# VH-VL binders against NAD kinase (nadK), part 270

Target 1, 268 residues: NAD kinase (nadK), of Syntrophomonas wolfei subsp. wolfei (q0aze0)
Amino acid sequence: MKIILVNNRFKENTEKKAQEIAGQLSALNVEVIIDNGLDEPYAGTVDFIMVLGGDGTMLRAARRYGQRAIPVLGVNMGTVGFLSNIEINELAEYLPLILREEYSLEARMMLEVAVFQQQSLLTRVFCLNELLLRSNSPRMLSFALEISGQKLEPYRGDGLIVSTTTGSTAYSLSAGGPIADPQLDAFIVTPVASHIINKRPLVVSPEREISLHLLEEREAIIGIDGQIKMDFGAENRVLIKRAPHPLLMVNLKAKPFFTSIDRSLQRQ
Key: E = the ipSAE of ESMFold2; O = the ipSAE of OpenDDE; V2 = 0.75 times the mean of E and O plus 0.25 times the DockQ between their complexes.

## First folded at step 18 (VH-VL)

Design TT14 (from NN6 with heavy chain T104V, light chain A60D; framework fv_ixekizumab; at its last look DockQ between E and O 0.90; V2 from the best seeds 0.74)
Fold by ESMFold2, look of step 18:
Structure TT14 (fold): chain C 268 residues (1-268), chain A 122 residues (1-122), chain B 112 residues (1-112)
Amino acid sequence: as target 1 above (268 residues)
Amino acid sequence: QVQLVQSGAEVKKPGSSVKVSCKASGGTFRSYAIHWVRQAPGQGLEWMGGIIPILGRADYNQRFKGRVTITADESTSTAYMELSSLRSEDTAVYYCARGHTWKVTHGYFDYWGQGTLVTVSS
Amino acid sequence: DIVMTQTPLSLSVTPGQPASISCRSSQSLLRDIGLNYLHWYLQKPGQSPQLLIYLGSDRDSGVPDRFSGSGSGTDFTLKISRVEAEDVGVYYCMQALQTPLTFGQGTKLEIK
């Protein structure tokens, strides 16, 4: 059996804890690959991914491994967020179940984001929460949104968020979008400080394709999960689709989403 | 409370096909592989294949090759097994079973359907 | 394919006496993490199969402790310490290490 441990190298105790857990797993004849963000994602076959940290570390794991159909367990090492399932002090209790594969899965839709310059593909990335288009200057953006080839009236404002339902509790929420059940597949399209009064958030079928481009020359940025930034100009466009595979999140411990919303948002 | 309920018995002619349904209740359908096992009269158990509903990915016993198709409909929590080009040797009880885990391998079958008798005769 | 061989294929037991069923696989079912992917089922007359033992030795919920599984690798044994009338049926071992999943031929247990 082979497991990837994903940690955040910038937290003082996470490297030591990851090595401790790797030692415990190795004593059980589990092969362990530690991914602390310094190297390229591990390319070999693995059975399971364990994320040691908060929602930010899970977002990185999802971008690196989410398209490989591998179970991913969130293990919290501090304040509980939306994407962890168990606490670090419970890991020993659940480890036998992990090895015996006695757990359930929850699928989380991901976005596939393709950024173009003219007609040439610059990059493709996957994300779990959202794509943000925003102004990188004091001036508003004027931009076009197309949904499956249907042009909406132009947008004017600070930007736009295209999120998954998992991302509905992140930046989308702060911009006025709805909280969505993360078990639903949908895009949530939320304007950021729209100058056009009738631009409301949209909930869009996951089968749609979403396209964005600027209508005027402006300095803009594409943000991915609040962790990756790319310059975006009038020569660029972005195409957003449902990713081919969902993130497969491991469920070992019941986490009632609706009754715990307020508590989970305290850390957001 | 977990229950697997299969469609009723069928009588078929050689060369035709049959599609057996398996509706799951009382648990999370999406997380567990659903397997199909058949038993000819007076014979043992034979695994036909299984599906991972959350991925829509099915594995088949190569003995059946292109004759078996296994599908799942998450919206109705129902798995299906279709066997084509029926022969008299396909007369059997067909069971669905739930594996304890999300993938086809390693699974033990902790819940079984009641079985569906398919009789192939001219 | 992994071939599973059960012995005996039938067994008549006086009530209250022990019974033992052997299951051998053509390949080791033991993974390096110490798990054996061998499972035992009982099919009582007129019923669907039901899980008895999983991972070589673990009893399913509600299975009486007179049933025990042992063995590792290629050789496995199901024991019933005192056979009762309700134990009548056909016992199957199954490997789940790799596809296709395969069963033994079955062992029919009867009361003398």
Scores: ipSAE 0.695, ipTM 0.862, lowest interface PAE 1.7, mean pLDDT 91
Fold by OpenDDE, look of step 18:
Structure TT14 (fold): chain C 268 residues (1-268), chain A 122 residues (1-122), chain B 112 residues (1-112)
Amino acid sequence: as target 1 above (268 residues)
Amino acid sequence: QVQLVQSGAEVKKPGSSVKVSCKASGGTFRSYAIHWVRQAPGQGLEWMGGIIPILGRADYNQRFKGRVTITADESTSTAYMELSSLRSEDTAVYYCARGHTWKVTHGYFDYWGQGTLVTVSS
Amino acid sequence: DIVMTQTPLSLSVTPGQPASISCRSSQSLLRDIGLNYLHWYLQKPGQSPQLLIYLGSDRDSGVPDRFSGSGSGTDFTLKISRVEAEDVGVYYCMQALQTPLTFGQGTKLEIK
């Protein structure tokens, strides 16, 4: 059995814990690869991915490994989030189940984000939460939104978020988007500070494609899951689709989503 | 409690096809592999194949030489097994079973359907 | 394919007496993490198979404690400490290490 431990090299406690866990797993004849984000993703075959940290680490893990259809377990290390399933102090209890592969899986829709320079592909990324298009200046952007070839009226505002249902509780929520059941596959298109006060978020079928491009010679930024940033100009186009594979999240412990979100909202 | 309910008995002619259904209830359909096992009259158990519903990926026993097709519909929590080019030797009780892992391998069958008799006769 | 061989193929037991069934695999079913992917099933007359023992030695919660599984690698044994009338049926071992999954021939247990 081979397991990848994903942690954050900038959080020393997660690094130390990864090493400890690696030692424990090795003693059980489990091969362990530690991915702290420093190197390229491990290219070999693995049986299980354990994410040590918070939602940010999970997002990185999803981008790096989500397309490989490998079970991914979020292990929380003292952070508040929605993407971890068990706590670090519970790991010992659930380790036998992991090794026996006695766990349930939940498929979470991911985005396929392709950014083009004219007809040339600049980058293709899979992500779990969202793509953000925003202005790189205090001025509003003018951009075109197309959904499955349907051209909407030109948009003017600070930006736009295209999110998965998983991402609905992330930046989209802060921008006024709806909370979505993570078991539902859908796009959530949430305007960011539109000049049209009543511009509403859209819930879009996962079968559709979303295209964005600027209508003026202005500087913008594309953000992916709040971790990847790239410049976006008039000659660029972004195409968003449902990723061909979902992220397979491990559910070792029951964690009711709606109860959790309700509790979270009450704390704010 | 998890239950697997299969479709009713079938009588088929040689050369025809049969499609058997297996509806799961009382659990999470997506979390575990669904397997098909058949048993000829008075004979032992033979694994035909299995599917990972969440991925839609199926593995087959190559002894069937491509005659078996296993599918799953997550929306209805139903797995299907289609056997084509039927012959008299295919007369058997066909069982669906749930694997205790999401994989086709490494799991044990913790729940079984009631079985579906398929009779192939001219 | 992994070949599973059961012995005996049939046995007749007096109620209250013990029974033992052997299952041998053509290759080791032991994984590096120490798990044996060998499972036991019982098919009672006129019924679907039912899980009896999994991973060599662990038993289903609904299975009486008179049933026990042992063994590792290529040799496995199912034991019944005190056979009862309700234990009548055909016992199968199954390997789940690799595809295709394969069963033993089955062992028919009858009461004398």
Scores: ipSAE 0.691, ipTM 0.865, lowest interface PAE 1.0, mean pLDDT 93
ESMFold2 (binder alone), look of step 18: mean pLDDT 92; pTM 0.954

Design TT15 (from NN6 with heavy chain Y32F, light chain A60D; framework fv_ixekizumab; at its last look DockQ between E and O 0.90; V2 from the best seeds 0.79)
Fold by ESMFold2, look of step 18:
Structure TT15 (fold): chain C 268 residues (1-268), chain A 122 residues (1-122), chain B 112 residues (1-112)
Amino acid sequence: as target 1 above (268 residues)
Amino acid sequence: QVQLVQSGAEVKKPGSSVKVSCKASGGTFRSFAIHWVRQAPGQGLEWMGGIIPILGRADYNQRFKGRVTITADESTSTAYMELSSLRSEDTAVYYCARGHTWKTTHGYFDYWGQGTLVTVSS
Amino acid sequence: DIVMTQTPLSLSVTPGQPASISCRSSQSLLRDIGLNYLHWYLQKPGQSPQLLIYLGSDRDSGVPDRFSGSGSGTDFTLKISRVEAEDVGVYYCMQALQTPLTFGQGTKLEIK
């Protein structure tokens, strides 16, 4: 058996804990690959991914590994967020179930984001929470949104968020979007500080394709999960659709989403 | 409590197709592989394949691959097995079973359907 | 394909006496983490198969403790310490290490 342990290299206690857990797993003849964010994602085949840390570390794991159809377990090492399942001090209790593969899975929709310059694909990335289009200067943006070829009235404001239901509790919420059940597949399209008062958040079928481009020459960026940034200008457009595979989140312990909302929102 | 209920018996002609359904209740449908096992009269058990519902991907026993299609419908918690180009040796009871894991390997079958008799005769 | 061989193929047992069924695989079913992907099923007359033993030796819930599984790697044994009338049927071993999943030929247990 081969497992990836994902941690955040900038948090010293997660590095030490990852080494401790790797030792415990190796004693059970489990091969362990540690991904602390410094190097490229491990390219080989693995059976399971264990994320040590909070929602931010899970977001990185999802972007790196979410399209590989590998079970991913969130292990909390601090305050419980939206994406952890068990606590670090419970790991020994659940380890036999992990090895015996006695757990259920929850699917979480991801976005596939393709950025173009004119006709040419520049890059394709995946995300778990959201894509943000925002100004890279003090000036507002003027931009066009298309949903499956249907052009909406132009937007003007600080930007736009295209979120998954998982991302509904992240930046989209702060911008006025609804909280959505993460078991649903949908896009949530939330304007950011819109100058046009009639622009409401939209909930959109996951089968749609969403396109964005600027209507004026402005310096903008595309943000992915609040962790990756790409320059975006008038010559660019971005196409957003449901990713080919969902993130496969391991469920070892019941974690009721609705009763935990208030506690979990403090992670914002 | 997980329960698997299969569609009723079928009588088919050689060269035709049959599609057997397997409706699951109780538990999480998408998390666990659904397998198909057949048993010819007086014979042992033969694995035909299985589906991973959360991925929508099926794995097949190669001896059936050209003729068998396994699908799942998450909205109805139902798996299907379709066997085409039927021959008289395809006369068998066809079972669905749930594996304890999400993938088609390693699993033990802790829940079985009641079986569906398919008779192929001219 | 992994070939599973059961012996005997039939067995007649006086009630109250023990029974033993052997299952041999053409390659090891033991994974490096110490798990054997070998499972046992009973098919009673006129019924669907039912799980008895999983991972070589673990009883499914509700299975009486007179049933036990043992062995590792390529050689596995199902034992019934005292056969009862409800134990009549065909016993199958199955490997789940790799696809295609494969069953032994079955062992028919009858009361003498």
Scores: ipSAE 0.737, ipTM 0.882, lowest interface PAE 1.5, mean pLDDT 91
Fold by OpenDDE, look of step 18:
Structure TT15 (fold): chain C 268 residues (1-268), chain A 122 residues (1-122), chain B 112 residues (1-112)
Amino acid sequence: as target 1 above (268 residues)
Amino acid sequence: QVQLVQSGAEVKKPGSSVKVSCKASGGTFRSFAIHWVRQAPGQGLEWMGGIIPILGRADYNQRFKGRVTITADESTSTAYMELSSLRSEDTAVYYCARGHTWKTTHGYFDYWGQGTLVTVSS
Amino acid sequence: DIVMTQTPLSLSVTPGQPASISCRSSQSLLRDIGLNYLHWYLQKPGQSPQLLIYLGSDRDSGVPDRFSGSGSGTDFTLKISRVEAEDVGVYYCMQALQTPLTFGQGTKLEIK
């Protein structure tokens, strides 16, 4: 059995814990690869991915390994988030179940984000939460939104978020988007500070495609899951689709989504 | 309680196809593989294939030479097995079974359907 | 394909006496983490197969303690300490290490 431990090299506690867990797993004849984000993703076959940390680490893991149809377990290390299933102090209890593959899986829709320079593909990324288009200046952007060939009225504002249902509790929520059931597959299109006050978020079928481009020769930024950043100009186009693969999230412990959300909102 | 309920008995002509259904209830359909096992009269058990519903990916016993198609509908928690180019030798009771893992391997079959008799005769 | 070989193919036992069934695999079913992917089933007359023992030695819920599984690697044994009338049927071992999954020939247990 081979397991990838994903942690954050900038968080010393997660690094130390990864080493400790690696030792424990090795003693059980489990091969361990530690991915702290420093190197390229491990290219070999693995049976399980354990994410040590918070939501950010999970997002990185999803981008790096989500396409490989490998179970991914979020192990929380004292952070507030929605993507972890168990706590670090519970790992010892659930380790036998992991090794015996006695766990449930939940499929979470991911985005396929393709950025083009004219007709040339610049980059293609799969992500779990969202794509953000935002202005790189204090001025509003003018951009075109097209959904499955349907051209909407031009958008003007600070930006736009295209999110999965998983991402609905992330930046989209802060921008006024709806909270979506993670068991539902859908796009959530949330305007960011639109000049049209009544511009409402859209819930879009996962079967559709979303295209964005600027209507003015201005500088913008594309953000993916708050971790990847790239410049976006008038000659660029972004195409967003449902990823051909879902993220397989491991559910070892029951974690009711709606009650968790309710508690989270009460804390704010 | 987990239950697998299969479709009723079938009588088919040689060369035709049969599609058997298996509806799961009382559990999480997406968390486990669904397998198909057949048993000819007076014979042992033969694994035909299995599907990982959450992925829609199926593995097959190559002995069937592509005659078997296994599918799953998550919305109805139902798995299907279609066997084409039927022969008299395909006369058997066909079982669906739940694998205890999400994979087609490693798991044991903890729950079985009641079986579906398929009779192939001219 | 992994070949599973059961012995004996038939067994007649007096009630209250013990029974033993062997299952041999053509290759090791032991994983590096110490798990044996060998499972035992019982098919009672006119019924669907039912799980008895999984991973070589673990009893399924509801299975009487008179049933036990042992072995590792390529050689496995199912034992019944005291055979009862309700134990009549055909016993199958199955490997789940790799596809295609394969069964033993089955062992028919009858009461004398």
Scores: ipSAE 0.769, ipTM 0.888, lowest interface PAE 0.8, mean pLDDT 94
ESMFold2 (binder alone), look of step 18: mean pLDDT 92; pTM 0.950

Design TT16 (from NN6 with heavy chain G56A, light chain A60D; framework fv_ixekizumab; at its last look DockQ between E and O 0.86; V2 from the best seeds 0.79)
Fold by ESMFold2, look of step 18:
Structure TT16 (fold): chain C 268 residues (1-268), chain A 122 residues (1-122), chain B 112 residues (1-112)
Amino acid sequence: as target 1 above (268 residues)
Amino acid sequence: QVQLVQSGAEVKKPGSSVKVSCKASGGTFRSYAIHWVRQAPGQGLEWMGGIIPILARADYNQRFKGRVTITADESTSTAYMELSSLRSEDTAVYYCARGHTWKTTHGYFDYWGQGTLVTVSS
Amino acid sequence: DIVMTQTPLSLSVTPGQPASISCRSSQSLLRDIGLNYLHWYLQKPGQSPQLLIYLGSDRDSGVPDRFSGSGSGTDFTLKISRVEAEDVGVYYCMQALQTPLTFGQGTKLEIK
């Protein structure tokens, strides 16, 4: 059995704990690959992924491994977010269930983001929470949103968020978007500081394609999960679709979403 | 409590097809593989294939892959097995079963449907 | 395909006496983490199969402790310490290590 152990190398207790857990797993004849973000993602066959840390570490794991149909377990190491399932001190209790594959899965929709320069593909990335288009200067953006070939009236403001339902509790929420049940598949399109008074957040079918481009020369940024940044200008466009595969999140113990909303938001 | 309820018995002519349904209740449908197992009269159990609902992907026993289609409808928590080009040798009881895991390997079948008799007249 | 061979194929037992059923696989069913992907089912007359033993030796909930599974790798045994009338039926082993999943031929247990 082979497991990837994802941690955040910038938090010293997560590195030490990752090595400790790797030793415990090795004693059970589990091969462990540690991914602290320094090296390229492990490319070989893997049975399971453990993410040690908060929602940010899970976001990186989802971008690296989310399209590979591998179960991913969030293990909290202090601050409880929306994406952890068990606490680190409970891991020993749950290891037998993990090895026996006695757990359920929740599917979480991901975005596929393709950025073009004119007609050429520059990059394709996947994300779990959101794409942010924002101004990179004091000036507002003027930009076009197209949904499955339907051109909406132009937007003007600081930017736009296209999020998953999982991302509904992240930056989309701060910009006025709704909290969505993560069991739903949908896009949530949330304007950022819109000067067009009738531009409200949209909830959009996951079968749609979403396209964005600037209508004027301006310095802009595409942000992915708040962790990746790309320059974006009038020569660029971005196409957003549902990713081919959802993130397969492991559920070992119940974590009721609705009764925990206030607690989870307070900790973020 | 998990329960699997299958569609009723069918009598079919050779060359036709049959589609058996398996409705799951009492659990999370997409988390668990649904398997199809058949039993000809007086014979043992034979695995036909299974579906991984969370990936919308079916795995087949190669001896049936050309004639068997396994699908799932998450909105109704129902799996289907369709067997085409029926022969008299296909007369059997067809069971659905739930594996304890999300994939088609490693699983033990902790819940079984009641079985569906398909009779192919010669 | 992994071939599963059961012996005996038929077994007549006096109530209260023990019974033993063997299951042999053509390939090892043991993973490096110490788990055997072999499961046992009972099919009572006129009924669907029901799970008895999973992962070689673990009893499903509600299965009496007179049923036990043992063995590893290629050789597995199901034992009934004291056979009761309700134990009649056909017993099957199944490997789940790889597709296609395969069953033994079945062992019919009868009361003598």
Scores: ipSAE 0.706, ipTM 0.869, lowest interface PAE 1.7, mean pLDDT 91
Fold by OpenDDE, look of step 18:
Structure TT16 (fold): chain C 268 residues (1-268), chain A 122 residues (1-122), chain B 112 residues (1-112)
Amino acid sequence: as target 1 above (268 residues)
Amino acid sequence: QVQLVQSGAEVKKPGSSVKVSCKASGGTFRSYAIHWVRQAPGQGLEWMGGIIPILARADYNQRFKGRVTITADESTSTAYMELSSLRSEDTAVYYCARGHTWKTTHGYFDYWGQGTLVTVSS
Amino acid sequence: DIVMTQTPLSLSVTPGQPASISCRSSQSLLRDIGLNYLHWYLQKPGQSPQLLIYLGSDRDSGVPDRFSGSGSGTDFTLKISRVEAEDVGVYYCMQALQTPLTFGQGTKLEIK
C-alpha cells in the first residue's frame, strides 16, 4: 500500500506530524510519499491521500491529485474549515479502517479551467473551489460572459467568480453567492461588486460551459482557489467546464454539512 | 438493513440479450462496488464483473469476451448487467452482490441479491 | 488468473463432529500490510450465498463461533468445530486480491 501525505511546508507543525505519521505507516509496511508542495506532484500510483492541515492544503491536494481518482482524506490540524473529515487526534482510531479500505466516498465536482492566448492554450487546471476574474486596478472591468453559446449582457464590476458547490462556502459566499449542497453538481456564477446592484448569482447546470473574456484593453487577474494567480488581458480567454472526474473525498466520520454551516455562520 | 433486489426471471432465445437489474437500499450506493456472479445449474460460482458506481467504471472477466456490460444508475441506486449473444451455456442464476470496498478488488461480498434465473433455450 | 483449489469437494459429517475445508491459491493472497484477501461463503440449499469469513479469519456478524478461518499466503482453512444441520450447503472460498475475482470449486457439506 502506498499513501501520499500532503502538508504545508510553511507550517512546521504539519511537517513534523507528516514525518511522524510517515514513520507510523512505514512500521505497518505502508509506503509513504510526503508532498509538502516543494516538488512536483508524485507521478506514481498510490492508494490513498491524506491531507494534513486546513482547507488550503486540501485545495492544493485536489489540484495536484484530484484527476487521478484517488481517495482523499482531510485531516484537520486545528483550523476552521469545511474540507476536513477527521481531527489529527482521531487518525489513530481510523487508521485500521483506512488500511482495510472501509470508508465511504463522496464525489465533489471540480472545475476544469483552461486559459488561452488567442488560440493557444496557456494553462489547464483542475480546481475544487473556484475561478476568480478580477480587476488589477481600482477601476471596474468590462467583460463578456457566455454560457453554452448564450451571450449574456456585458458585465461591469470588480470581477466574477465561477465556483463549484464545494466552493460555495468559500469566496463566493463572501461575494453574496448562495450556499449550495456539496452533494449537488452545479456551477455558481457570482458577480463581485457589479455596477448593477441587483445582479444576481447564477446557478448553472454542470453540463454547460462557461466562457469569459475582457471587452476592453485592460489588465485583469485570474485566480484559482486563491492560490494560483495569472495575468489576464484582452487577448486571453478562459473556458470553464466540469472536470471529467470528481474529487473523491473520504468520509470516515459523519459530518453533517448543514449543521456545520449553520454553526459556522453563527460564529461570524 | 441493506438489501439488494433483483429483477425477475427471464427466458431468452439464443443470440438475444438479457439485462438484469439490481436495486440497492438501506445503505450508501456510491460507497461500494457492485458485482455480478452467476451460477449454472449444479455448478459453482463465477465472477462476471463489477462496477464502481461513483466512477461509473466497470471491470470484467475477460472470459466473457466482451459480451457483458455492467452499468449503474446512482439516482435510482440500481446496477445493471447485460449479457449479449446468449447461448444455452449462459443458462444460470445471476446474482448481484455488494463489495465491502469502493473498489472491485479487496472487498468481500457482504450482501447478495436473491438471484435472477436466466434460461436460454431455442 | 488466480486459481483457487478446494479440498475436499464433498464432505459428509455426523452432527456434533468437526469439519475442515482447505482452500489453496495459485499465488499468495497476502498483502504487504498483512491482509489476506481470502473470503469464505456458504450457500445453503435454495438460497443465495452468504458471507461467513472475511480476510481469512474474521467472522461476519451473526456467524456462530463454531466457524473459524485460518491461514495465510496460499493456504487457508475453514473449520467448523461442531457441525449442525443448519450448516448443510456448499462452501466457497474466494480471492479478491486481483481481478478477475475467482472462487474455489465449492465444498458440499452433508449430514450423515
Scores: ipSAE 0.833, ipTM 0.919, lowest interface PAE 0.7, mean pLDDT 94
ESMFold2 (binder alone), look of step 18: mean pLDDT 92; pTM 0.953

